# Designs tried in a protein design chat: VH-VL binders against q86l99r1233to1411. Part 12

Target 1, 179 residues: q86l99r1233to1411
Amino acid sequence: SNKESLPFRRDVIEKVINHLRENSLDTEGIFRLSGNMESVRGIVKSFAHGEPNLSFEVHNISNALKHYLRSLDPPLIPYEFFLMLLDARKNEDAETIRNIFWKIPSDNRVVLTLLVDLMVKISENSNVNKMNSKNLSIVFGPTILKPRTPTLDRMALMTETQLQCGIIQTFIEDFHYIF

## First folded at step 20 (VH-VL)

Design g1
Fold by ESMFold2 at other seeds, look of step 20:
Structure g1 (fold): chain C 179 residues (1-179), chain A 122 residues (1-122), chain B 107 residues (1-107)
Amino acid sequence: as target 1 above (179 residues)
Amino acid sequence: EVQLVESGGGLVQPGRSLRLSCAASGYDFEDYAMHWVRQAPGKGLEWVSAISWNEGYIDYADSVEGRFTISRDNAKNSLYLQMNSLRAEDTAVYYCAKDMGEDKYGSGFDYWGQGTLVTVSS
Amino acid sequence: DIQMTQSPSSLSASVGDRVTITCRASQDISSYLAWYQQKPGKAPKLLIYAASRLQSGVPSRFSGSGSGTDFTLTISSLQPEDVATYYCQQYDDYPWTFGQGTKVEIK
């Protein structure tokens, strides 16, 4: 990456997720539609500094959350869990996925639980907001679950992306079993 | 401040190859999807190809699939289009376009390059 | 493929006139539609995204409306600098597709 990695701030992410839970469940295309690039950049900086500015239109906040989570190093789901989660998804092994989730560090687990709970609530209202579990998985898969070093092989990248999305879709659809 | 600069266009014979480049600046290139869009002289706009921020989704218009390859180098803030087996119908101005979004979903093209002309004729 | 049909293909209007351009999608695309302005010899410029959201720096006389299959771009008071070709574009599903364009001229 050519840009600086951002610090993981659990308290900031919780505030942002709670804001979106209160303000985005009826919003068409939430997490799919973009915000204003300059606004999103400024909001992301406020997250990184620990002083989230949420006085923006909701698409700017949702996009800032995506970009903030993408900029974390390590990612929200730490690198060491990447291959084992993808393998568990390939084998359709939800029990192993659950066991891996509970090995993730506790601060990351709390944030991940809140994030996936938000996605569950959005998907339950998808008739209004047009964002089902598959839509949300495409947005969040590579954002929060990624390898330490991406492969250079195009076919392998596409396969990994499908599995990354599949894990997030499993988190949403099997939330009460896994979390 | 956002700038997209295409290069590599020119006059080529049918069946030959060209490689287009697009140099991006003024934004976090690695965070956004990128596209190629073309416009034949005097005609409308045609989407050509897309590549997601992490390269995990790549797609092509049917008219170019199997002949064109989109790629990106995030370390160099650069987008590429390798065009093989060129045909007269590929004659167009080729635009590098920034998506407002990151993945296979998008929100439209908020920034465009100036375009580079590709002419395919004998 | 999702076909985008613009109407009219061209129009002439006087300065100050209200101008409307319509765009119809061959299937429901929700609000995933953009409008572009293109002047001769120039790259397209984004005017409207998400059917109705005005891009930064675009004059407020431009507005977009519609959802599903029928969309409208409105110029509330046509200005001389608005002479251009206007394109709608869907981004609901690949391949992304543009309307054929509407050429707007001053009488």
Scores: ipSAE 0.781, ipTM 0.913, lowest interface PAE 1.3, mean pLDDT 93
Fold by ESMFold2 at other seeds, fold request of step 21:
Structure g1 (fold): chain C 179 residues (1-179), chain A 122 residues (1-122), chain B 107 residues (1-107)
Amino acid sequence: as target 1 above (179 residues)
Amino acid sequence: EVQLVESGGGLVQPGRSLRLSCAASGYDFEDYAMHWVRQAPGKGLEWVSAISWNEGYIDYADSVEGRFTISRDNAKNSLYLQMNSLRAEDTAVYYCAKDMGEDKYGSGFDYWGQGTLVTVSS
Amino acid sequence: DIQMTQSPSSLSASVGDRVTITCRASQDISSYLAWYQQKPGKAPKLLIYAASRLQSGVPSRFSGSGSGTDFTLTISSLQPEDVATYYCQQYDDYPWTFGQGTKVEIK
């Protein structure tokens, strides 16, 4: 990693998610389409400093959220949950996934609940915004669920990425059961 | 200032190998997907290969699948293309291109290198 | 694979003319389309992304429109420095594909 990790700021993430809930549900390609790179970088810095600047076009905000969450160390889903979630996904075991979710620290659970609820709302309007649960899972899987040390085996890495995405897709599709 | 600098092109006989490198600077390389795009002399653009920010998605054009390998080293801000079993139709200028996005989805290529020429001929 | 068909293959126009280039996708690609300008011996340069969003530093005489299958790049007033080949490119599904290009010349 060539950049500094960023602090977890629950209050900032809540504000950003609430802003997106109010402004992004009809936005085509939300979380998939890019923003302006320099604007996104500046917005991420504002998140890290605890004073989120949301006076930007919505794609810049959504991209800043993705980059901010990716830069957290530990990640939104702490490292110790990675292997057990992947194993539960491999076994298609939603009950175990739910049980693991409720062991995650409470601040992380609150933020994860808000984030996945936003993804549910977006996916329910996918006829307009073109972002279904599969699309959103690809965007967010590796962003919020990642290993402490990635495997160096290329085929295993691709398989692990598919499982990471599958866990997020399960969160979206089984939201009311898990959360 | 974003810069992408390719190297490793040259003249090579069919069946031989080359390794292309791309040195990136001026942005957070580890946050973005990267691609190789090629252009045969006097012809249009052809997408060759993609690699996601975390290497969790890799894909190739059918014409190079099984012969080319894309890779990245985020610690060195570098993108690579290992080109094996080269054929005459691989003759092209090869560009490294920064995706505006990070995963297998993207928004197009906001920055390009100036390219490195690969010529495959007897 | 998604085929991208540009029209015309080439055109000549006078300085100050409004120029339009069209691009048709073989299937619905939503707004996941980019336009590039390429001058001889140079790398392509991004003009438009997401079908209609202008890249930073690109002159405002360039604009993009369309969604689904039919897309247009417009140069509102052609300038001498706009002599180039223009490519559309879809990024909806792999393999990503380009149109064959449109060569724009001054007559």
Scores: ipSAE 0.779, ipTM 0.914, lowest interface PAE 1.3, mean pLDDT 93
Fold by ESMFold2, fold request of step 21:
Structure g1 (fold): chain C 179 residues (1-179), chain A 122 residues (1-122), chain B 107 residues (1-107)
Amino acid sequence: as target 1 above (179 residues)
Amino acid sequence: EVQLVESGGGLVQPGRSLRLSCAASGYDFEDYAMHWVRQAPGKGLEWVSAISWNEGYIDYADSVEGRFTISRDNAKNSLYLQMNSLRAEDTAVYYCAKDMGEDKYGSGFDYWGQGTLVTVSS
Amino acid sequence: DIQMTQSPSSLSASVGDRVTITCRASQDISSYLAWYQQKPGKAPKLLIYAASRLQSGVPSRFSGSGSGTDFTLTISSLQPEDVATYYCQQYDDYPWTFGQGTKVEIK
């Protein structure tokens, strides 16, 4: 990656998710539609510095959250869980997915719970905001669940991406069972 | 300052191959989806191919599927189009286009290169 | 494939006139539509995204409206530098498709 990794700041992520929960549930294309690139970059810096600047139109905030989460190293779901989650998804094994979730470190679990709960609330209002569980899973799958070393094989990359999205879709659709 | 610079166009015979390159600078190339869009002389715009930020989604127009291959090298900030089995109807200016978005979805093409002309003629 | 139909194919107007260009999608595309301006010999330039959002650096005389299947680009007061071909483009589903273009000229 040519880009700097950013520090994990649980308190910042919680504030941003709370802001979006209060301001985004009726927003068409939330997390799908883009923001202004310069604004998003500035907001991401404010997250990284621990002083989130939320005085922006909601698409700039949602995009900043996506870019911030993608810049975390290690990712929100630590690297060691990548292969076991993908294997559990490949086998359509929601019980194993739940068991793996509960092994994730506590701070990461709290943030994941808040993030997926936001996605559940958005998807429940998808008639208005046009963002169902599949849409959200495509946005967040590769963003928060990443391999330590990406494969160079194109077919394997596509398969991994489908499974990454499937894990997030399972988190949303089976939220009350898993979380 | 965002810049996209295409290269690799030229005159080729039908059935031959060309490889187009696009050098990107002035933004975090690895964060965004990239596309190829073409325009035949005197005609409108036609989307050709897309590749997501992580290469996990790739798609092609029906007219080029099986013959063209999109790829990217995030370490080099470069996008590529390998064009095999070229036909006369592939004659066009080929544009490298930055998506405002990252994944399969998008929000339009906020930056475009200057284009590179590919002419397929015997 | 989602067909995008623009109207008119060309128009002539005087400096200062309000100009409207319409774009119709063959199915509901929500607000996932962009408008581009292309001058001869140049690459397209993004004007409007998400049907109604003005791109940075684009003059405020440009505006977009609509959702679903019917969309409009408006130039509130045509200027000499607005002579160009304008394209709509849907990004709801692949393949992404463009309208056939509308050429705008000054009388």
Scores: ipSAE 0.782, ipTM 0.915, lowest interface PAE 1.3, mean pLDDT 93
Fold by ESMFold2 at other seeds, last read:
Structure g1 (fold): chain C 179 residues (1-179), chain A 122 residues (1-122), chain B 107 residues (1-107)
Amino acid sequence: as target 1 above (179 residues)
Amino acid sequence: EVQLVESGGGLVQPGRSLRLSCAASGYDFEDYAMHWVRQAPGKGLEWVSAISWNEGYIDYADSVEGRFTISRDNAKNSLYLQMNSLRAEDTAVYYCAKDMGEDKYGSGFDYWGQGTLVTVSS
Amino acid sequence: DIQMTQSPSSLSASVGDRVTITCRASQDISSYLAWYQQKPGKAPKLLIYAASRLQSGVPSRFSGSGSGTDFTLTISSLQPEDVATYYCQQYDDYPWTFGQGTKVEIK
């Protein structure tokens, strides 16, 4: 990576998710459509410094959240859970996925619960916002669930990406069972 | 200032290969999807290929699939197009284009390079 | 593949005129459409994304509208520097496709 990793700030992420819950459920293409790149960079810096600036159009905020979460090291779902979650997804084993979720550190679980709950709310309004569980999983899969060392094999990367998306889709579709 | 600078174009005979490069600067290259778009002389724009931020999604126009390979090196902020088995129909200016988005979805191309000309002629 | 049809192919207008260019998609693409300006000898430049959102640094005389299959780019008061070819482009589904272009000239 050519850029600095960012610290995990639970309080910042909670504020941003709460803002989006109140302002994004009717927004077409939320998390899919882009914001202004310079605005997004500035907002991400405000998240990293613990002083989130939310006085921007909603696509700038949603994109800043995506980029902030992507820049976390370790990621929101810590590295040690990557392979076990992918294996559980390959076996279509929602019970094992649930058991793994509850082993994730408490602060990460709280943030992940809030984030996936937001995605559930968005997907329930997908006739308006055009973002169903599959769409959201494509956006968030590799963003929050990633390997410690990425493979350089192109076909393996494409397969891993499909599984990463599948885990997030499972989180959304089976939310009440897993969380 | 965002800059995309293509290189590697030239005049080649049909059946030969070229490798195009695109050097990116002024933004976090590793966060965004990248594309190649081409324009035959005096003609419109044609999308050629896409690669997502993490390389987890790659796709090609039917006209180039099997002959062209898109790749990226995030450590070098560089995008590439390996062009094999070139045909006269591949003659075009090739643009490196930054997607506003990161994954297989997108929002259009907010920055473009100046283009590099590929001429395939006997 | 999603076909994008622009109208007109070319137009000529006076400075200050209101200019409209239309783009029709062969299927519903929601709002996943961009407009580009390409001046002679230059790379395309993004004007509008998400059908109606103005790109940073683009003059406010440019606007976009539409959703679904029918889209319009409007230049409220044509300026000499707006001489260019304009393209619409859908990004709903691969392959991404462009309209054939509309050449705008000054009378």
Scores: ipSAE 0.784, ipTM 0.913, lowest interface PAE 1.3, mean pLDDT 93

